# Designs tried in a protein design chat: VHH binders against f1rd40r3617to3795. Part 14

Target 1, 179 residues: f1rd40r3617to3795
Amino acid sequence: FNISVQSGYEAISQELCVVTCLKDLTSVVDIKTSSRPAMIGSLTDGSTETFWESGDEDKNKTKSITISCVKGINASYVSVHVDNSRDIGNKVTSMIFLCGKAVEDLCRIKQIDLDSRHMGWVTSELPGGDHHVIKIELKGPENTLRVRQVKVLGWKEGESIKIAGQISASVAQQKNCEA
Key: E = the ipSAE of ESMFold2; O = the ipSAE of OpenDDE; V2 = 0.75 times the mean of E and O plus 0.25 times the DockQ between their complexes.

## First folded at step 6 (VHH; framework vhh_8emy_2)

Design c40 (at its last look DockQ between E and O 0.84; V2 from the best seeds 0.00; counts 0 for: pae E 2.7 > 2)
Fold by OpenDDE, look of step 8:
Structure c40 (fold): chain B 179 residues (1-179), chain A 124 residues (1-124)
Amino acid sequence: as target 1 above (179 residues)
Amino acid sequence: QVQLQESGGGLVQPGSSLRLSCAASGFTFDDYAMHWVRQAPGKGPEWVSSISGSGGYTNYATSVKGRFSISRDNPSKTLYLQMNSLRPEDSAVYYCAAEKYWGDSLYPSEYDYRGQGTQVTVSS
């Protein structure tokens, strides 16, 4: 599932065309990586030209990106951008998304195999409820891999994200494509 | 059907060289890390060498480092092991093995695919 880089729209198929506008929460979450934490800034800088590359710390191990949400932050989607066409020696061919209340108690919510030439965003919907930790486990045919961006979309408690009937599904889709 | 077929083994004198080949079929070869493992009589399997899918990264067991060289030709789906300065202790059945995700397997027996092996005997 491909979602907008800047914002997400959910159209509720009701007679009252209610559109939910999700916010980018990436700047208000804590991100950790299994290696080379100095490169974490590249995951959230808004550019697919920069990247996080796994290092020696997680050689011969599953690589991972861990996102921790603070209270009041409700993550709905997590998106990961990879470019296997560009990163020939650093391909990602498997992503496993996990979530839970704590790092030691995570549940697998999605597993995706990627084409060796995949370029673009991979998105997982997050279950509702009180989950505070999101972990993405990454694998590939190389000793190292690259991830170019991470995006978290959702809503903050106390903020309304529902827009009633002002935009059609087609307009929402168009905006999503332009983003 | 996945198939890995090793060849190039034989009886040689100490100090000689051999080149092993492994022909792969039935899977996307360049999407897999490839490995050589060996098993001597009465011993457990021993990891020898590994090469990443693209061939950009190689690794060797300490016992063979500087003497063995792993390489691959993705277009022909072939894995190679150049073995130089062979020693009697290198005598074993050598297996070609494939691993979809680098580092996912802790032991040689856990690789996704493995061939039938080729016998290498080093003796005076």
Scores: ipSAE 0.475, ipTM 0.770, lowest interface PAE 0.9, mean pLDDT 90
Fold by ESMFold2, look of step 8:
Structure c40 (fold): chain B 179 residues (1-179), chain A 124 residues (1-124)
Amino acid sequence: as target 1 above (179 residues)
Amino acid sequence: QVQLQESGGGLVQPGSSLRLSCAASGFTFDDYAMHWVRQAPGKGPEWVSSISGSGGYTNYATSVKGRFSISRDNPSKTLYLQMNSLRPEDSAVYYCAAEKYWGDSLYPSEYDYRGQGTQVTVSS
């Protein structure tokens, strides 16, 4: 019995292994906000108890978080954590995800409306190719809004190959467990 | 159906007070920023005041600051404008309006919903 004969099990295992192959790249990307840059550390500290809150610099403008990837960093997913149940006066009810090679040439890739009680992660898959900038535009009914975490998942050139090798070993073991 | 219904207008003398109300239905009231806009004959709409969805932030046009007070009661889905020390130049039709995202609209004509209006006339 070869791997191609058991593609159903391989697909399930590969989906799980693909998830485990992605790495948290948040600490190696550059993050900017449309306001209150002193609070950016709250977006990347791994805690949902801290927050970035928009300020006067963008009070009459769309609020945003901009993520820039250096050469060799390949982002696959971006996730944003908001908590409208705690942040009643700072709710986020719209997120628009954009990406591109530069801030001047961004394309919208996902638009999400959030309900007033949303609590948790909102994730966008990023298209492949030569994008270096990810932007999240944020809107709501309040004059300010809060975001509690940002996470970037992906791979670094020269590192994702080791994860692919582990996937192959897991597929072989899965076939043996069926015998 | 979305409805915004203003009330409380009338004919009053200078220096009088009026309280305008706007009853909202057909949408999730507390998820919208709310505004008062007024329009005098032959003039374009003029922004008067705004209040955030939670009611935690308010702002006023310079011409009414200190005399007018905006408020909202989210349980009853009602917006208010307390107008004190009324002047002849305050005479206009007053509209309430709803904006889904704070600051998206550049001009009052761009708000998502608008009521029928209530006439305020300050004479003498």
Scores: ipSAE 0.370, ipTM 0.740, lowest interface PAE 2.7, mean pLDDT 84
Fold by ESMFold2-Fast, scan of step 6:
Structure c40 (fold): chain B 179 residues (1-179), chain A 124 residues (1-124)
Amino acid sequence: as target 1 above (179 residues)
Amino acid sequence: QVQLQESGGGLVQPGSSLRLSCAASGFTFDDYAMHWVRQAPGKGPEWVSSISGSGGYTNYATSVKGRFSISRDNPSKTLYLQMNSLRPEDSAVYYCAAEKYWGDSLYPSEYDYRGQGTQVTVSS
């Protein structure tokens, strides 16, 4: 947790507090990386002083973090901590969020460009609907990239989310998958 | 607005050395990976060398490994290629190229920006 994530999550959850509360699902989702799977624990250890760094196994391929939701849990937001000011040789300058029902069939949600000196959390709202896989593609001018933490917020089966725009998010996801 | 300008080419004898320079303007130089690409008469473009945005990683084509070295000076926005032990088969127009994201391009023709080139001729 850092101040920017805390403030963003409070703002995002304002409408949800009336009907349901977002929960930290990071410990109950499955997280995979494009390389160096032994370093995945650094992404969820609660510290921004440790990092996951991509390896030579994917030197000419897009670096990624893939989050898979088990039955009964639904991700609503994903946050990624990047520290380009400390990680000058591994900086992430763009981040693409995708989601879908399976890793082979993902639709782009959005792309967020990070400044050269970015430090802090990058948060993406996820579209409503039946999605079980979230993929975060990482881009930058370095052969290897670093990410310091990942957080997943959402809800468990038996809860309902009724916020303005939730239906629009589901419709947007369907349109993106058609393209 | 984006410009890449190569210099330092010339006519040299086999076994000689040359240092190529590429001056960049119009973009945030240290946010781009940089590449050297060459094209000989009647042939397609051949990738020569790459350097990451920070300069922390370099890569070379097998044909030039051990003879060429790529480097960059981010404060001056300049890319370099030091070419040693030049051979007749190194004769080509040498282009510098910029790539926003490392590894996104499959072929040298796909790099985001490319200069106009500088001629290197190695002949006895």
Scores: ipSAE 0.737, ipTM 0.896, lowest interface PAE 0.8, mean pLDDT 84
ESMFold2 (binder alone), look of step 8: mean pLDDT 85; pTM 0.856

Design c41 (at its last look DockQ between E and O 0.82; V2 from the best seeds 0.00; counts 0 for: pae E 3.0 > 2)
Fold by OpenDDE, look of step 7:
Structure c41 (fold): chain B 179 residues (1-179), chain A 124 residues (1-124)
Amino acid sequence: as target 1 above (179 residues)
Amino acid sequence: QVQLQESGGGLVQPGSSLRLSCAASGFTFDDYAMHWVRQAPGKGPEWVSSISGSGGYTNYATSVKGRFSISRDNPSKTLYLQMNSLRPEDSAVYYCAAERFWGDSLYPSEYDYRGQGTQVTVSS
C-alpha cells in the first residue's frame, strides 16, 4: 500500500513593510546654552556621567538649551537627561519645550514638572515641519542647574530611512483576519 | 495648606543683633528657594536676602551685605536671618517668602508664598 504523502507547501507572500527609522541627529545640529558654552560637549558625548552646568551668565534667569537644525534636518523628538538625585545642588524641576522657525518666534509645545529626585530622560515630540529651532527652558530651586545629555532624533531629507521587511504568509493571514 | 510663620522680631537698640526664624509647612521646603523681604512704613517691599533650595547659594541686598546672614535647615523646614549691627533704617516688617524657581520672581510680591511678617524696630 503506497501512501502518497502530499507535502503541503506554505506559500510565503512577501509584503513589503516600510519601516521608517529615526536617526540620531545630535551630531548634526547646533547646540547653544544660556551659559558656559564650553561645557556643551558634555551634553552630547553619550555619557550621563558628564554634564552641563549653568554659570553666572544666567544665575538669576531661566536657563536654556537651544537646538538649531540646519536645512534638510527634520527633528522629530528631543530628549533631555537629568539626574536630580546626583545633582542635589543643581536640580531641574521644570522643563519647557519650545519650537519654531526662529528664536524670536517660538511656541510652547510641552511643559513638564520634574520630581526633585527625577533621574532619566525627558522627551518631547516635535510638531514637524519647518521648525528649525528647539529651545528647552529649564528652572529649579537652585542658582544653577545641571543637564546630563541632550539627544535629537529625526530624519534627514534625501536619505532613505525605509527598511523593506518581509512578512510570512501566516502573518499576512492574521492581518487579513484582523482587517 | 501652605504656611510660613516668622518669629524673632522685636525692639532693639542700634548696633544690636537679632535672629529671625521662619517656620515652613505645607510644601516641600527644600524644593523652594527662600527669601527675606522687608517693608518699612511708607515704603514699598524691599528684597533683603535669598538662599537656594539646598542652601548652597546665598545673596544679599547691598544695604545688608556683611551684616545679615541667611541660612536654612531643611530637615526642620526653618529659614533664618541673622541680623547684626542693626540700624534704625533696618526697622520694618520682615517677611519670609518661598519661590519655586530661583530667579523667577523679579519683585517680592511675586513670590509663591509669603508669611505674615514679624516686626523689627531698631531705636535708641
Scores: ipSAE 0.349, ipTM 0.700, lowest interface PAE 1.1, mean pLDDT 89
Fold by ESMFold2-Fast, scan of step 6:
Structure c41 (fold): chain B 179 residues (1-179), chain A 124 residues (1-124)
Amino acid sequence: as target 1 above (179 residues)
Amino acid sequence: QVQLQESGGGLVQPGSSLRLSCAASGFTFDDYAMHWVRQAPGKGPEWVSSISGSGGYTNYATSVKGRFSISRDNPSKTLYLQMNSLRPEDSAVYYCAAERFWGDSLYPSEYDYRGQGTQVTVSS
């Protein structure tokens, strides 16, 4: 399910109330990859025609994309674009989404299996609360894998006016990690 | 049901060649990395060779590099191991194994599926 509210305002009594809308935060987060860091720009260039391809640095490790949110940046969703139909030799057939306060203390959110011919966005909702690091682990039957784009949606503290109470309750409810 | 069935083993003389086959069924073959593993009497399992799902990448144990060649035919769901210049120390039961995710297993015992094996004996 999608968790978002309309961006705008409504007059209540004599005050304006603004609802929160999810924003594209991709340009303000820090992105690291398990290998080939020179190709990170391909993940955020707005084009699905370019790609990040894993290399030798993660040959004996899980291939991953790690997103770090700076103070005041809160991610609600992460989306990853994969094109297995074009990238037959670099297929991603499973993704594991994790989050936490630091790379050493991550909790698994979910695992999504992709079909052999998947093409398009894969989206994971992120739990609310104090998560500053999101990790996407990438798995497939090939020695190297390709990802075409990454997108982060969320909100910035102080930039969007929130409906008091509702958002705080939602954040408290979303502190759970997948086992 | 997932099945891996090896064939092509036998008794041969040193210097001979053998081609092993592994017929796969019950899973999407091209979504799995495939491996050959061998086990000689009194020894633990030894990884021999690996091939990626597409067949685009292969890897070999140093003891067999240059003598063995791994390949796969995805339409027929068959894995092969061409063994040339066989030596007495190559004598073992040879198992094919399937791994959903490349590099996920640390040891040959951790592969997702394994066949029952085919015996290769190299002796005079």
Scores: ipSAE 0.762, ipTM 0.898, lowest interface PAE 0.7, mean pLDDT 85
Fold by ESMFold2, look of step 7:
Structure c41 (fold): chain B 179 residues (1-179), chain A 124 residues (1-124)
Amino acid sequence: as target 1 above (179 residues)
Amino acid sequence: QVQLQESGGGLVQPGSSLRLSCAASGFTFDDYAMHWVRQAPGKGPEWVSSISGSGGYTNYATSVKGRFSISRDNPSKTLYLQMNSLRPEDSAVYYCAAERFWGDSLYPSEYDYRGQGTQVTVSS
């Protein structure tokens, strides 16, 4: 009889059942917009009553929000809140989510069309790993558009290791007992 | 089916006015920017005017600014072009066109939908 066979199955089950703790990382990422950078605070203030509105810098161009995560920041989801039912002169009817390691080498990961009455969050899952640049390209039938909030969910290195370390400490204690 | 049907063209003298209409169906009219484009014989298409989906923003080619006025009535899904002080050089087939994303097209040939056109002829 070998305990390692049972330990192998339990380790796999424990790995599959590991609770991933996601946190709001929005305050620790860098956010830039294609226009009106003075309004960026409205994207991150936790309120859907405020907004960023595009301006002259990107007139007649694709509007965008770019989020940069430094090494050690593992973004898992990005969410964008728009309200076309309120922002009738500033509608967003298309979002394209792009992700990569650098702004010059982004790949499209999601494209979604929104109807004229959409109100709420649009969420994209991100590729695994850290150090992402995330770009949201925004289009619509108006010369300007509005976004009311952005959120980034994920974990910092160390915090996820603590949660995995609680599980890893259990596995490490099991290995120590064997050693 | 998407339909864009222009009307209101005709033969008029210089200095006259005309009002063009474009009836739209088969798409969500409010969610499209709308354009007027004209094409004279032997010439390429020329952008004339644009209006945003809500109607809150309008833009005009320099050659028609102050003489033409674009408008839309979203409940009736109708686009208009009021053309005042017409000149012989305004003679063309006038097309309405739809663009889902404001400013996405560089050229009038790239618009998502275009009608069959209505002839405007300004002649002495």
Scores: ipSAE 0.349, ipTM 0.739, lowest interface PAE 3.0, mean pLDDT 84
ESMFold2 (binder alone), look of step 7: mean pLDDT 83; pTM 0.843

Design c42
Fold by ESMFold2-Fast, scan of step 6:
Structure c42 (fold): chain B 179 residues (1-179), chain A 124 residues (1-124)
Amino acid sequence: as target 1 above (179 residues)
Amino acid sequence: QVQLQESGGGLVQPGSSLRLSCAASGFTFDDYAMHWVRQAPGKGPEWVSSISGSGGYTNYATSVKGRFSISRDNPSKTLYLQMNSLRPEDSAVYYCAAERHWGDSLYPSEYDYRGQGTQVTVSS
């Protein structure tokens, strides 16, 4: 259990949270990549044994995955699976998450640096509000990068929202721990 | 040529307020997301806040949420950071940065049109 302290001792939270019935929205969002669009299916097939690998189209550009939400679906979290332990020549060492109402009007919400041996899910909570586009920018030391899976979690308008439980700071912090 | 020029820094006491400005020139300001990034002595750069090109979307680092407010005035091509309830840990050089849209982006130390910075020192 980790305590986050900014200027005072108390940064421990134990809050009653309304946990919406979070659904895997990955199949109902539009996903685009900065290169190799034919491999997008590898990001959403439910398997971490397959991968998207960037190509020559984005060789001298930032490599990215762009997720666009249609009306009536609301993304709350995005999760990205990276396996630097297997993908030794295609490591992802940093991710920048951006959000906005349109692809031409995005801004950064979070940067996550990954260990050179990282293996597992990297999850970013998305800010509340009317964002429709999430962009994930990827950095690594090699010419090409690999991502094995992407999941978008959230809720759909018109579905029942269930209230569940209390969430402690330790549960929230563990969810954000590096592998 | 393209330029970002920060101003408004200074030496203040804890609990004080400062308003930083960033004057932009040489590019289409409205098309760029803008960021404030700070760097304290002996530490790496830390992202502070972002605002979309239209100003319709903003975000803040957890450490400054509720104390700082980012805004922009597109007609005057100026970015602002209103800093309230300043703490000693806010002491840093503050940099203005612009980020390209449309498939190209630079990380904080590699931002397009990164400015020269303005020093903020919070000390008693």
Scores: ipSAE 0.147, ipTM 0.450, lowest interface PAE 3.6, mean pLDDT 78

Design c43
Fold by ESMFold2-Fast, scan of step 6:
Structure c43 (fold): chain B 179 residues (1-179), chain A 124 residues (1-124)
Amino acid sequence: as target 1 above (179 residues)
Amino acid sequence: QVQLQESGGGLVQPGSSLRLSCAASGFTFDDYAMHWVRQAPGKGPEWVSSISGSGGYTNYATSVKGRFSISRDNPSKTLYLQMNSLRPEDSAVYYCAAERYWADSLYPSEYDYRGQGTQVTVSS
């Protein structure tokens, strides 16, 4: 998930440096779950050996993970780790990604279907613009679902300005950092 | 009955502009996210743009970003797509679609590709 920008420092077009624009924002976003909020820490602890498991609060409702970005935080990608091969009684077979400015006003951006043996990261690219909320809706055949990890990648407004300052020589360099 | 009626297409030259409209009826328009989807002859459908129920959030396919603008007028129950700097590859039938998600729904609403769409042809 590293977007690189290179600029020449000599008339003969030599490469000057590589700048990475995306940052792990997981620790600075707010994460809420449709149930079992005490287990949210398992989603961001850096380990795929721990999990969030949905509870009774959402047994008759859509199970979800909601990510809220504070001012100056821009999410570009969200990655969700699912291990259906170990979590045979708590499988996730579909994920729907939604985003918007507020929880009550979201748009679907994609749906990803997972096979019954899926193990690994599921990544959604997020559209550019003023979205502050990302919601991940989860579907599976069992009463409860398990998700093992969540990561959010993007940029901070202040750091975006610093990076733009470093690469302000061309529009193409700015575009690469935004991708 | 849910009804979506697209209009505003036509034959234009490259570099021209068009504004498409979609008139909605039979549902609470403000509660639905709205989408534009296009399909060129012999190709599969391609998502173009989306707008949230309030109009507060929009997104665009990379191929149209910076050239197209989606908007909605909730009082008149109408969705718009302003298409600028049209290219031959934008030629397609354009459909509007409505989608609703509920906080406690197990299954989200699906797109409804109702109506004939509106034909856009960009050719010299």
Scores: ipSAE 0.036, ipTM 0.494, lowest interface PAE 6.6, mean pLDDT 78

Design c44
Fold by ESMFold2-Fast, scan of step 6:
Structure c44 (fold): chain B 179 residues (1-179), chain A 124 residues (1-124)
Amino acid sequence: as target 1 above (179 residues)
Amino acid sequence: QVQLQESGGGLVQPGSSLRLSCAASGFTFDDYAMHWVRQAPGKGPEWVSSISGSGGYTNYATSVKGRFSISRDNPSKTLYLQMNSLRPEDSAVYYCAAERYWDDSLYPSEYDYRGQGTQVTVSS
């Protein structure tokens, strides 16, 4: 029930079929933060040694990471890496996931409360459908907080698969897992 | 000053339908996403369904998806939950709640507006 995170492994329910079938969409979504946009690259660099830390721009506001999916991008899971054990003065104690078609018209999907010693991935399954925007609102006891990594898993419409002559093993495997 | 008043609960047989209503006042209803949350005796609160301020986006807990339908009538400031194919495990007090996203800090434990609740009992 506590998710084991392996270096380089996408921590989505730890079911190999789900991990194998879903694509990492992180590079094709638009990511915005409530503060310090120059640090956004730390969220998607593949390393949990770097972090995004909130700044003065959102000191008296909700701290958030906003993910915008362009047409044809279908997010199924979002995973956020939090390390309260290292980030003692920048803890994240609660995470609220919201989805909608626009940032001004969102619905809360899930609230996940984190232990004060939490270290690892926090994963939320997203409702099936056309989410244009996924917003992650973050709460902590200090003025600033840190998030170490973000990943978006799902599927992309319109990807061409070569089927002529024979179906590749990878294509057959993905179809089997997604079925 | 925010007021939410639920109604429509009752005692019904398994397989029956009920429609819950939530009358809202004291805030600009259209600006708020609305939620249905339920709490069964001896259990913590469970989120059931959400609808965006415009009504353009809805979401459901997996336990009720396909059976329940959330809707809103912004002119009358009323939220609805249509509950079909009711099961004994749906028995709970149902609360409506409002949370503002756009210009507010959103921390539900500190900023929830909820009503008194309406009791739903599904029993034979």
Scores: ipSAE 0.235, ipTM 0.568, lowest interface PAE 2.9, mean pLDDT 78

Design c45
Fold by ESMFold2-Fast, scan of step 6:
Structure c45 (fold): chain B 179 residues (1-179), chain A 124 residues (1-124)
Amino acid sequence: as target 1 above (179 residues)
Amino acid sequence: QVQLQESGGGLVQPGSSLRLSCAASGFTFDDYAMHWVRQAPGKGPEWVSSISGSGGYTNYATSVKGRFSISRDNPSKTLYLQMNSLRPEDSAVYYCAAERYWGNSLYPSEYDYRGQGTQVTVSS
């Protein structure tokens, strides 16, 4: 009795909180990679100790991670964890973020150059609007590259976000309605 | 400013060995893939060999595979090409080249930086 009634109130409280904060959408987006699709699970397993490593099929091509959003979901930030300090043979030294309605019609958002010893999250704010596809192009001096995690933060259509100020990478990854 | 300076070329007899060096300056050497390209008289540039930024991966043109070995020393910012069992058809000016991103270039002319070259002549 008491447990079910209490659980109901907690669910309602959590639902009300959702409209005022960014949500982790990583579990509801579709993720594709330019190679080794069997390793995609390493990008979303919640661990920075596992990784996706590109393969031979794209070794002489631009490596990429492509994120497709489900209808009604709007991505506001994409965060990518890179550890060049451990992955010296698979360094990512540049990331290019693109977005659009479809893979064939993407616009470049920005390019972020990474330090040779970079370790941590790289976060890109996405422009306002309807972004069904986000593409992250990965570049470096190695034939294969490693990425340890990806996260997508955003909101569902019909919900409002009342977050003021700038969101740092660490704050963006940690922020949810259970603050 | 970026500089690539090749050395070690010369006149040798068929079957001889040479070791080419390329001294790099003006950029973060270990963040660039490095390549050797050669150009014989009257011919276009031919890709010879590539090495990744860490040195963990190497590639060779079919014509030199098994005879040439590419290597790099990142602390000294130097690229090497060990050439064994040299043949008359290996005669060319040898250029080192730097590429910021592996696989970004389709042709040797598209590499980000090239040196001035060192002449290798293989004749009797």
Scores: ipSAE 0.689, ipTM 0.880, lowest interface PAE 1.2, mean pLDDT 85

Design c46
Fold by ESMFold2-Fast, scan of step 6:
Structure c46 (fold): chain B 179 residues (1-179), chain A 124 residues (1-124)
Amino acid sequence: as target 1 above (179 residues)
Amino acid sequence: QVQLQESGGGLVQPGSSLRLSCAASGFTFDDYAMHWVRQAPGKGPEWVSSISGSGGYTNYATSVKGRFSISRDNPSKTLYLQMNSLRPEDSAVYYCAAERYWGTSLYPSEYDYRGQGTQVTVSS
């Protein structure tokens, strides 16, 4: 976790008066890239010093990272770490987040423009529902782009979210949420 | 407002060299890929060369590879095309073009911005 993701948790809790138990789901989702699949491990190794860099296969096409969730796993947020200040030859200046049931039928969630010197996490909240596929399209003025880390946060089916004053928290739920 | 202004064209003999310049204004130059496109009389636009926003990657049409060199100077917001060993077949109006995202345009007519062009004529 970094500061951008942690700040999101705190804001949600204060705004809604809710105790939420978001988990790091990154290790249990399937991640595919538009090129250089051998570098996918750099996106999930817990370090922003390593990176995935797109290759020649997609140099004249939209670069993307596609995340597929298995049944029972619900993604609530996806976070992407970009360091344009170090990666000036591979900078990402726009990201489009999409989701849906299948890669052929995706709906746009949002587009975020990044400045030329952006450094840090870019986070998108995901809509509720049965979206099994999340796609991040990456755009910039370079033939190859770099992404340093990806995190998927959410919950697993069968676990309850605690709501202060409306739903009582149980000891089992708190333990399961690592609260 | 966005402006791209080409210069450096002219009439030269086969085997000569020319350096084209394109002065850019009205946008963040280093956030755009830049391209050179040419159009000869009676023909459609032909892509000539591209350079990434940082200048770290270049590519060239097969017909000009080894003879032409694209470069950019981001501090001065200027794009260049060094043309060596010019041939009569290189005669055309040369246009500077800007593209916000690399690889999104399928045709030279789809680039985000384009200049007015500079005439290059190669004849004996």
Scores: ipSAE 0.664, ipTM 0.864, lowest interface PAE 1.1, mean pLDDT 85

